# Designs tried in a protein design chat: VH-VL binders against q58428r495to569. Part 1

Every score and structure here is a prediction.

Target 1, 75 residues: q58428r495to569
Amino acid sequence: SGGKDINYIEVNYEIKKGSLFPPGFVDCNENISYNDEVVLIKDDTFLGIGRALMSGFEMKKAKHGALVNIRNVKS
Positions, changes and structure headers below are counted from each chain's first letter, unless a header gives other numbers; Kabat numbers aren't used for antibody chains.
ipSAE, averaged over its two directions, is called F for ESMFold2-Fast, E for ESMFold2 and O for OpenDDE. V2 adds 0.75 times the mean of E and O to 0.25 times the DockQ between the complexes of E and O.
Where letters were taken out, [cut] stands.

## First folded at step 1 (VH-VL)

Design d01 (framework fv_danvilostomig_arm2)
Fold by ESMFold2-Fast, scan of step 1:
Structure d01 (fold): chain C 75 residues (1-75), chain A 119 residues (1-119), chain B 109 residues (1-109)
Amino acid sequence: as target 1 above (75 residues)
Amino acid sequence: EVQLVESGGGLVQPGGSLRLSCTASGFTVSSNYMSWVRQAPGKGLEYIGYIYSGGSTAYASWANGRFTISKDNTKNTVDLQMNSLRAEDTAVYYCAREGYSSEWYFDLWGQGTLVTVSS
Amino acid sequence: ALVMTQSPSSLSASVGDRVTITCQASQGISNYLAWYQQKPGKVPKLLIYAASTLQSGVPSRFSGSGYGTDFTLTISSLQPEDVATYYCQQYNSYPPSYTFGGGTKVEIK
């Protein structure tokens, strides 16, 4: 079912290759694990794909550091 | 009770290495973010680095490359490996727990272990 | 690099006095600030987090305030057991670092 089962990460800005840091993070699927491929979205729009640097649970708690390596950005 | 106990401190010569260990009781390091903080004699607190519950680490820029933090979930310990030690590294080293449940300050501290770097 | 500046470096006051110490961040840190008390020869103890939230078990004479770059810790009526060095600490979400202030030593005259 749509959003719940996807390794999604919701962000609040237009992404570019590099790292996602906590100020850009909104929410994510808690079931994401370290090194999982993740889908970055803003509102309902797909923005790109990255690799998780920590679990989804840890991302929700993180106050500093890189959360995701952003690998591919949709043009 | 909930506590942290550091060990492994002692006298080490300049250029030497030392490993400190922090044993947690009453909670599990596998579920917590753990940090190391030091304090030179008569000086203030200085942050070294942390390890996330998932195992990822980050360090203060001055510590990166010389200090390494690791953990053993089975033994419920967090270690600090210190290399290329200098006289300026003489300090009491504290293990501290970063808060969980929206608490990102240090809510629990160990008693500290003294590291003296001298000839 | 984010720098935390505490003022004064030390102070001496009488029992019952109102004591204030300040902490200034070189850039905005919202309310991500904690205060610690370290008595001579002892480990640091958390007093306040989120700039103004008192930790459980800490006497009500301690209070914190501030947001952004300017913060204060107040002891409304100084007691003999409050002789200690007090440290502020930022735990802002960006970048990956923590910074402590230089400390304020509080003594009874």
Scores: ipSAE 0.008, ipTM 0.625, lowest interface PAE 12.9, mean pLDDT 84

Design d02 (framework fv_danvilostomig_arm2)
Fold by ESMFold2-Fast, scan of step 1:
Structure d02 (fold): chain C 75 residues (1-75), chain A 120 residues (1-120), chain B 109 residues (1-109)
Amino acid sequence: as target 1 above (75 residues)
Amino acid sequence: EVQLVESGGGLVQPGGSLRLSCTASGFTVSDNYMSWVRQAPGKGLEYIGYIYSGGDTAYASWANGRFTISKDNTKNTVDLQMNSLRAEDTAVYYCARDSDWLLYDAFDIWGQGTLVTVSS
Amino acid sequence: ALVMTQSPSSLSASVGDRVTITCQASQDISNYLAWYQQKPGKVPKLLIYAASTLQSGVPSRFSGSGYGTDFTLTISSLQPEDVATYYCQKYNSAPPEYTFGGGTKVEIK
């Protein structure tokens, strides 16, 4: 079940396959590592799965560049 | 191979407008941050702004309101619309690719530049 | 507003000399700093990113160091083809901005 212990990434929009960039990013688990599978959520709703392109710590600091490759979108 | 080619530069009168285009080959614009940088004759590099995911843009404060960046993923081009031009806008204008999503995110590919001269 | 200050603005050195250029950020930028080389009449070329990582194809005589606010570009043995203006650049900021230093012109005596 989803909690603070999963490789979550909070986004502020309805995602599509492609890349997640900083304006769409809200927060994440800092323990995410490069190339980890990540779960994308919005308002506690599961949206899809992606691949991390940097660590979670780096994602929180990033102001440009793709953060995640979005691979699968729910529905 | 990866390359960027700018076009659209030329002579413009003060108060006029000009649109520059940057054509990418060897990679897709939609997968990269694309930026515009200018350089006045004999002066240093000056950042203008960038475009990324879905067309979202950000600008240097001095450029905001006069300069607009857009892209066409089908044509693989990035444009810079310049309005209310002044003599101080005379410069070579470069488009550049941000190397993306790795630790470095620096400008790894630059175009050859296009000269814009604002003169009466 | 974050400011990048380069020194010196220009220098002249002999072939084989060790050349050092410095770049100072007005605020902590971690290691989000790049160095570019611009030869006369040419476009800028990326030399170093993440403060110390050499771009592929760049000669090993170029090196970068620093973290936080103080950064250095070193050319261990200056060659004639190194005549250029060198720029540092900060990236990864909010609001997003890639602030350039004023440049350092390197000439051969």
Scores: ipSAE 0.000, ipTM 0.609, lowest interface PAE 12.8, mean pLDDT 82

Design d03 (framework fv_danvilostomig_arm2)
Fold by ESMFold2-Fast, scan of step 1:
Structure d03 (fold): chain C 75 residues (1-75), chain A 121 residues (1-121), chain B 109 residues (1-109)
Amino acid sequence: as target 1 above (75 residues)
Amino acid sequence: EVQLVESGGGLVQPGGSLRLSCTASGFTFSSNYMSWVRQAPGKGLEYIGYIYTGGSTAYASWANGRFTISKDNTKNTVDLQMNSLRAEDTAVYYCARDLYYDSSGYEFDYWGQGTLVTVSS
Amino acid sequence: ALVMTQSPSSLSASVGDRVTITCQASQGISSYLAWYQQKPGKVPKLLIYDASTLQSGVPSRFSGSGYGTDFTLTISSLQPEDVATYYCQQYDSYPPTWTFGGGTKVEIK
């Protein structure tokens, strides 16, 4: 589950351990800071946990590079 | 150096199917997005979709449901499966690689030579 | 859908001329814009990405500028080898719909 009050990151694909890159990124909580634990969500479904590699503001503007280190994937 | 070679183009009847393949050499799939782009004769470039080396795909809305992109990392090959082909799908089909170093699939630093698909009766 | 409008559709200029091609997005795309060159019968080649960053190996007479909705590609001194169709491409939209402009054909008069 995800609410707008958590460190959520919305993605558009099935995730796996590794990195989240800009083409898979949809939106995020603006209050995310570098190195925060983040929750990856697709269509309000919890997919997994990662670590932010930049701030939420930077993620919204990133053209390339890894945004999140994906650590744990549910199922 | 990077090289992309498309194959599988040809003449196909309306309603038919065709599979294109793109073989990459000079680099190993790592953090690259591989894309398909087409160009109808005398027309501009039109984006089809991408596949990330991790397997995730996304498509232009007009292509979703008829076109499927897949990959084989051991063979460094990306395929485009095209179904329910129409005369409007006649075009040169290119595969393209995004910029090196964890870049997105949005801008392409290398393109294949293209393969012609003609859909006619 | 996010539409890229490119102008002019074609132009003819003399060797040494300054040539400007414009590209307009139907909504803001920050600097997420690339320019490509396609010579007759050849595959497209990346010239510029991030609106203004020149791809390695591209002559310095090419430059790009812009942010938001209005972008320009400039060739400061047109050379015979620059005869080509030029395309802009946005890569800011989600879901993935990387829209190309209609192209600008550049010829020598």
Scores: ipSAE 0.006, ipTM 0.592, lowest interface PAE 10.8, mean pLDDT 81

Design d04 (framework fv_danvilostomig_arm2)
Fold by ESMFold2-Fast, scan of step 1:
Structure d04 (fold): chain C 75 residues (1-75), chain A 122 residues (1-122), chain B 109 residues (1-109)
Amino acid sequence: as target 1 above (75 residues)
Amino acid sequence: EVQLVESGGGLVQPGGSLRLSCTASGFSVSSYYMSWVRQAPGKGLEYIGYIYSGGSTAYASWANGRFTISKDNTKNTVDLQMNSLRAEDTAVYYCARVDEWFGELSYGMDVWGQGTLVTVSS
Amino acid sequence: ALVMTQSPSSLSASVGDRVTITCQASQGISNWLAWYQQKPGKVPKLLIYAASTLESGVPSRFSGSGYGTDFTLTISSLQPEDVATYYCQQSYSTPPDYTFGGGTKVEIK
């Protein structure tokens, strides 16, 4: 249950700085709000951090457009 | 419906210049990355560069300085200006579209023009 | 310089055969790889992006796999219309030195 407390976004690819788009999106915490700092993970591995461009609820329904600005990628 | 058409190819002498144009139909180039790729006769594909939806350009290292990409959102066209042409620049030149989704995942070029042949010969 | 090496350069197979094409990057590119199909006399067509994601409208007999330096394109049951040259492309390098592999020509026996 601890994982529901973080602003996580699950992706299906290795990330780079830039944007996260719907094809790369798997799931997220619905409580994420616009402009929140978010944690990007893949298969329970931390990949980096970004900033939400819409709510988590909206991300789950989005079919086009940038969901997250990816700021930092784990080295 | 969605298509790209290149034009402007032809014969040019070494050291010459040529401008290619790519006309888009069924979508707006203002919303996509637009790329140029070439293919010498009987050879493989070679990447040239792109212009982003926001207008910034970037080029493969070998193309930088000789090739310039520009666009006209009103005319819905993307151009490739080629300077200081050499025999090894002989190729079919393609323009290709990259949706923002593919640009952030693996630069997937989902729509291609038919290509225009450029022959550099004396 | 990030080099993409494809193997084999050409192959001949029978209709219904499982065909595999490999692509090797000279350094790690994560999953920043796309596969293209170019039929004789035609323009290239995107098949797969992000190493393993099938482009809309592409038959399910095509699949991609791999990560890092080693990638594979598989055609599970070769069809006559699959005669083409296949190219991998990495989009990891910047400036956009998005290099293509040398291509693999697939022909029917």
Scores: ipSAE 0.012, ipTM 0.668, lowest interface PAE 8.9, mean pLDDT 86

Design d05 (framework fv_danvilostomig_arm2)
Fold by ESMFold2-Fast, scan of step 1:
Structure d05 (fold): chain C 75 residues (1-75), chain A 123 residues (1-123), chain B 109 residues (1-109)
Amino acid sequence: as target 1 above (75 residues)
Amino acid sequence: EVQLVESGGGLVQPGGSLRLSCTASGFTVSSNYMSWVRQAPGKGLEYIGYIYSGGTTAYASWANGRFTISKDNTKNTVDLQMNSLRAEDTAVYYCARDYEDILTGYYSPFDYWGQGTLVTVSS
Amino acid sequence: ALVMTQSPSSLSASVGDRVTITCQASQSISNYLAWYQQKPGKVPKLLIYAASTLQSGVPSRFSGSGYGTDFTLTISSLQPEDVATYYCQQYDSLPPEITFGGGTKVEIK
């Protein structure tokens, strides 16, 4: 399968535990659902894992609020 | 506690360039959105642009191509580079902190402002 | 483009008067509206955010209301120190599409 089949979320910064907010968001797999485990990547580099707080489709439209709870960050 | 101090303002001729700096104390710019807002003498507030903690920048359409925002997390400063200045760019320039409540995810507007620095574009 | 329209542009009232300032958005912004106070020669100060939430340290005579496109800032009993220009600002749009109202200058007779 292509990489687009995974629950990926592209970010534009080095993440830490906490929340991902819209200005840090670049793109995602639209098929992500609320409470899915998601993989956070930057420039094709794996950064960590989180939980979706809304669908991937909603994330692409969101202007406010937390999109993902970031739980595990690669050291 | 929290303080923002702008510097670099002054008189510049039309077509010239000027660099403003904003020094933050009492918090780190790496954890916040930082914005620039200006106010022409006797006029209202006008948004210029922002830099986000990850380094992402964006600008009001009228400022895009002439103004550039950058930051240095280790020096805790945010800069505004202004090029191709015009008489209508004469204004007090403020840096301001955007607050986002990490617990709730709500975006808060500008909770702290610098004192402003005057830029006068005149021959 | 999302436009914020304030009315009136200026007003003059007596100490103790109830003062009302309005702000209208060209499209719905939910409750993502802030109010700022700018006293002569001073920097703007955040008074209210989320349309109705008072910033810490702001006197209780200030209140905000509204949702969607129509918003109001009220000063229940105008005091001399309230002489200022008041600005609304929408933050429904992510930066850089932040928009301010034109301001309302409040003076005492």
Scores: ipSAE 0.014, ipTM 0.683, lowest interface PAE 7.5, mean pLDDT 86

Design d06 (framework fv_danvilostomig_arm2)
Fold by ESMFold2-Fast, scan of step 1:
Structure d06 (fold): chain C 75 residues (1-75), chain A 120 residues (1-120), chain B 109 residues (1-109)
Amino acid sequence: as target 1 above (75 residues)
Amino acid sequence: EVQLVESGGGLVQPGGSLRLSCTASGFTVSSDYMSWVRQAPGKGLEYIGYIYSGGSTAYASWANGRFTISKDNTKNTVDLQMNSLRAEDTAVYYCARQDYWEGSTPFDYWGQGTLVTVSS
Amino acid sequence: ALVMTQSPSSLSASVGDRVTITCQASQGIDNYLAWYQQKPGKVPKLLIYEASTLQSGVPSRFSGSGYGTDFTLTISSLQPEDVATYYCQKYNSAPYSFTFGGGTKVEIK
């Protein structure tokens, strides 16, 4: 299937189940919406899957609070 | 009344490992971001990494792979595991607290530091 | 890579002098800038955060200003107890970086 952007979130650390907070956030697809399933990546490496707690646009501006619930981490 | 006390510093040979511990009182480490910062003799401050209440960690690129930060909420401690130590790692190591980051306060409390000397 | 540049590296001034220290970020960091004071043999102490907000308990002779890339720490009337190295620090914004400036050593003549 083509023509769709991935709901990616770029992070700067090896993730664990729990929450992603602003210091761990690098960038994301702005079209992510609240409650979307998101793909967490670091240096183009897939790390896991989470659930968005705000829009991608809001994540880029967030100074506090959890951005993503991290649910599944690659073994 | 917030206090941070580092321990575990000392002399270690090149290639060795050392674990530092930071004991917090007056607050719970499960509530805040906890960071490690070092300072080589006569040099400036250098950031190492952090751990957040949920257990998430992040490191300066130069520290990733050699240094690991962990915490024990029951003991109210934050540890820094240091591996493959080199002479350039000789420094005073500080732990520091950040208020949830919701208040945008950086490092509002620092420990007194513990000296790590890496020498042959 | 974000770089924080402080100037001067050191300065010597008289008691009562107005002292100015600058900090420049290699890219815009809004107001995510803190200033720390480290007295000889002591741990760093937070003086100012959000570029211009004075930490509680810090004397009013200290002030900060700036936004974006250029920041200033001012001591309006230098006192003997102000002998220290001062560091600026970028914090709390993407890309993740807690970069310190190289420090400015302030001494009395």
Scores: ipSAE 0.000, ipTM 0.571, lowest interface PAE 12.6, mean pLDDT 81

Design d07 (framework fv_danvilostomig_arm2)
Fold by ESMFold2-Fast, scan of step 1:
Structure d07 (fold): chain C 75 residues (1-75), chain A 121 residues (1-121), chain B 109 residues (1-109)
Amino acid sequence: as target 1 above (75 residues)
Amino acid sequence: EVQLVESGGGLVQPGGSLRLSCTASGFTVSTNYMSWVRQAPGKGLEYIGYIDSGGSTAYASWANGRFTISKDNTKNTVDLQMNSLRAEDTAVYYCARSGWDEYLYYGFDYWGQGTLVTVSS
Amino acid sequence: ALVMTQSPSSLSASVGDRVTITCQASQGISNYLAWYQQKPGKVPKLLIYAASSLQSGVPSRFSGSGYGTDFTLTISSLQPEDVATYYCQQYYDTPSDLTFGGGTKVEIK
């Protein structure tokens, strides 16, 4: 794929099931929409899958609250 | 063991510049929000600004344009560049880590010892 | 901009007394409030986060409460080692706008 159509979210830590909050967020595809399935990556490594709780554009400027519901985590 | 150590403080003349450095150990600055906070002698704590995991910065409005925060992930350091210094900038300068977990945010869970900057002639 | 108003600015109490410090935000900040202790000549230490959560290693005589705009820090039985200045801090607008209260100096009479 071209990368731009992937619902990626870059994080800065080893994730666990639960929520992604702004301090753990690095960057994302801003075309992500509320309730989209998203892929979480760290340093180009796939970490797991979640569901967006807001648009990607909104995630980039969010200062509080949960951004993603993390559902499945790769070992 | 988490530790933050500031360096670079000293005496500087009004209008001058000074660069402070903060060396982190026991964690990586690449995965944390790092902030600078200052405290004038006998006064309260005052937030300066931050740098996030991705390298984006933002500053208190009074600091914007005079203070710049940067980091080196490989060296695990965070720097504060201070320009156009005034007598009112005389303070102890702390670097601090913003604590968090995926369920609950903290304020600043770890602080350096601080470094004194004196602005006078 | 978010303003944190802390009161009183100073207080004196006896060992064993219950001490209450208040902090008021100029707008709602949910529970995104921390309390710090700074002993004379020392660096600040995080006591409480999320308005009421006690940081690991902090004595249980410290407690926090509040939500929205009105917050309190309570020391249930003041000890000599509690002589310090206490600061509240909002981190609701984290990380671009973190505001500290003016501090409350706690002394033993």
Scores: ipSAE 0.012, ipTM 0.653, lowest interface PAE 8.8, mean pLDDT 85

Design d08 (framework fv_danvilostomig_arm2)
Fold by ESMFold2-Fast, scan of step 1:
Structure d08 (fold): chain C 75 residues (1-75), chain A 124 residues (1-124), chain B 109 residues (1-109)
Amino acid sequence: as target 1 above (75 residues)
Amino acid sequence: EVQLVESGGGLVQPGGSLRLSCTASGFTVSSNYMSWVRQAPGKGLEYIGYIWSGGSTAYASWANGRFTISKDNTKNTVDLQMNSLRAEDTAVYYCARDQEYYDSSGYSDAFDIWGQGTLVTVSS
Amino acid sequence: ALVMTQSPSSLSASVGDRVTITCQASQEISNYLAWYQQKPGKVPKLLIYAASTLQSGVPSRFSGSGYGTDFTLTISSLQPEDVATYYCQQYNSWPPEYTFGGGTKVEIK
């Protein structure tokens, strides 16, 4: 558990394995780097784990494309 | 060869509706993000809206509620439905392809391919 | 909404002159800025993306610079075929609500 220094990605929906696209993205830690393992959360609730497809800064600016490969989903 | 061709422009009365179509050749709209941009006579470029490869859309605030973008992947066509038209909507309407470029030089959502445009005139 | 302010609105210069056009964003947009050229009666053409990357096929006399809120398009040696209106465009907003500058008309005197 890391708080603000973890590789978090905030989403606005109940996720499934696959890809996270911009419409589902809310915010993230800007220090995330390409290929980092990331934690997906919604309203401070852990939803699952994925792999970053771009930096956190790029994710905040992305309008299209897959941002994260979602690998594991925990209800 | 990559190209876009708009069609469906013409004369409409205020309050009327019109549907424009944009046909893509040399690439598939199912794999690309597309936009509509307009230009009033003698004026500058004005962004209307955006459609993702997956079909989601986003619009300029002024266009939201009056203009709708959709696509037909089998026909390789992107459409713009325009409702409640006003004299101020008189313009050449362009469809444009998002570059979707990523490399060491940077990320780009600039429009690399544009159609020739279709004129819409809103007048009594 | 994010506003792009372009200056000047028009200019006249001689063949061979260095021409500069400025574009300012009302908010930080990093390098998510493109420049377009529109010749009279023609469709716009992409010149530069990511603030400074030249599109394939565009003459090297065109260059872009800037980051954040202030951007510049430079034509190092103006040619007759460069007569056109030039537009900047940001692609940094979320959701996508891209905005163009007002345009700069470049003419030969």
Scores: ipSAE 0.007, ipTM 0.666, lowest interface PAE 12.1, mean pLDDT 87

Design d09 (framework fv_danvilostomig_arm2)
Fold by ESMFold2-Fast, scan of step 1:
Structure d09 (fold): chain C 75 residues (1-75), chain A 119 residues (1-119), chain B 109 residues (1-109)
Amino acid sequence: as target 1 above (75 residues)
Amino acid sequence: EVQLVESGGGLVQPGGSLRLSCTASGFTVSSSYMSWVRQAPGKGLEYIGYIYSEGSTAYASWANGRFTISKDNTKNTVDLQMNSLRAEDTAVYYCARWTYEGDYYFDYWGQGTLVTVSS
Amino acid sequence: ALVMTQSPSSLSASVGDRVTITCQASQGISDYLAWYQQKPGKVPKLLIYGASTLQSGVPSRFSGSGYGTDFTLTISSLQPEDVATYYCQQLDSYPPGYTFGGGTKVEIK
């Protein structure tokens, strides 16, 4: 619950620095805006930080293209 | 005209490393999702992972940490680096082009290259 | 964990028979499902994508149907060249990866 009010993006794989594409996307906070710093999580575990390339609402509808630039990955 | 050709397979000792290469012709890997899939003798297909760009990779959980996928846009190749190999990694390894921008399927497959992990 | 269950694991039928194989996802995957044919000693070949769209060059006797969790591949009139193992693949959810079904081996009696 508490983690869902932040700029979270839920992914379904072990991420690497680069880009998040729709196949790896599960869900996100719809209030994310273009160029926001976002937190990538998997099963409530923090994985890393990125920059949004579109709004959260748009991410939920996207079927292709990069959604997030992944900048830092927690080891 | 689209063709994928794998190379680099062979016999390797347990604990060893091996690098496979997939050479693409008839299209450019810089604008495509590329995947690796393996198949153990007599068994089914098993997904390994994909790459879109050097940093845009994702792996099946069992492969993460031991296998790394990379691209060379100038050579038009995609590679699979395999480390800490085990007997259960013995398989034919295929590269495949994954059409994601539109139809979500593997439209072209290479012929495969056999990796045997044995003493 | 998303599991793809394919059945039967093998079947034998006669030339001209209608053959159906099924694929069940443990979670809804919409229509993000593909079917592949692998003949003995050969590389896999795409037959159907989007659950029901036939790939160009694939004979019209092949068809796919389904949505959500239940999917079927049908061969309306089995031919000798159809002897192969058939695999479904989900392309909706990633972990544990774009999961393949276990395969269905189709043989002629």
Scores: ipSAE 0.007, ipTM 0.618, lowest interface PAE 9.2, mean pLDDT 83

Design d10 (framework fv_danvilostomig_arm2)
Fold by ESMFold2-Fast, scan of step 1:
Structure d10 (fold): chain C 75 residues (1-75), chain A 124 residues (1-124), chain B 109 residues (1-109)
Amino acid sequence: as target 1 above (75 residues)
Amino acid sequence: EVQLVESGGGLVQPGGSLRLSCTASGFTVSNNYMSWVRQAPGKGLEYIGYIYSGGSTAYASWANGRFTISKDNTKNTVDLQMNSLRAEDTAVYYCARDTYSSEWYGDYYGMDVWGQGTLVTVSS
Amino acid sequence: ALVMTQSPSSLSASVGDRVTITCQASQGISTYLAWYQQKPGKVPKLLIYAASTLQSGVPSRFSGSGYGTDFTLTISSLQPEDVATYYCQKYDSAPWSYTFGGGTKVEIK
């Protein structure tokens, strides 16, 4: 939020526990690494946290498969 | 109602450049992965590349460096910029919408909507 | 270097015949395979995805099967409107490796 150096993943829908797939993905910090804790946001709103299933660079290229394991959703 | 229309095809000399445009109606390119595919006369389909909802692109290895895909969410268009054209680039160029098992998230299911195609001829 | 090979390259059959088209991947691709129909002078149409799932609106005489390296598209009772070239497409990996088969031309005799 005060910088652009956070493990953010921008999504286009209201998330639920499970997986994030490419159709729900908008953008991310390219420096995210496999198994990093990530912050899921929509616009400027925090939605929840998850675990990266691939690097941020790979997420931007992925056309299929799960990108993130969504663990906690803001209540 | 859901449609894709390509434009910009024509005659180009070897070494030249050409920009193709694909206009979407009935859906938004900002919420979809969009692909370009070509077909040379009398030959099969050949994948070029895609642009995803966030704007990042990926290309077939042979297309990387010569072809660039971009989009304009305001105009609801997807463009293919082609540089350093060769005779073997002569083909009908299609834009297509990628589809998934769910509109929000899911597995890739191929390309469900295709434009009519636009012919690009590279010759002197 | 993963190659998709379709066979036959062309075939002729009679109305009502069972037609089978095969697609072979040089390496395993699970069920990440789609089939497309392209009628003469027309754009491709998605028939089947995930190897065996029929696209909405596609006639039930079309079916797909297979897993790994060997895939089949079947038309249970060929109709005149089925004259077309059919293509398989893999989508199991990065976009730079997305590949179509060479196509199978189906004609009626």
Scores: ipSAE 0.014, ipTM 0.706, lowest interface PAE 7.6, mean pLDDT 85

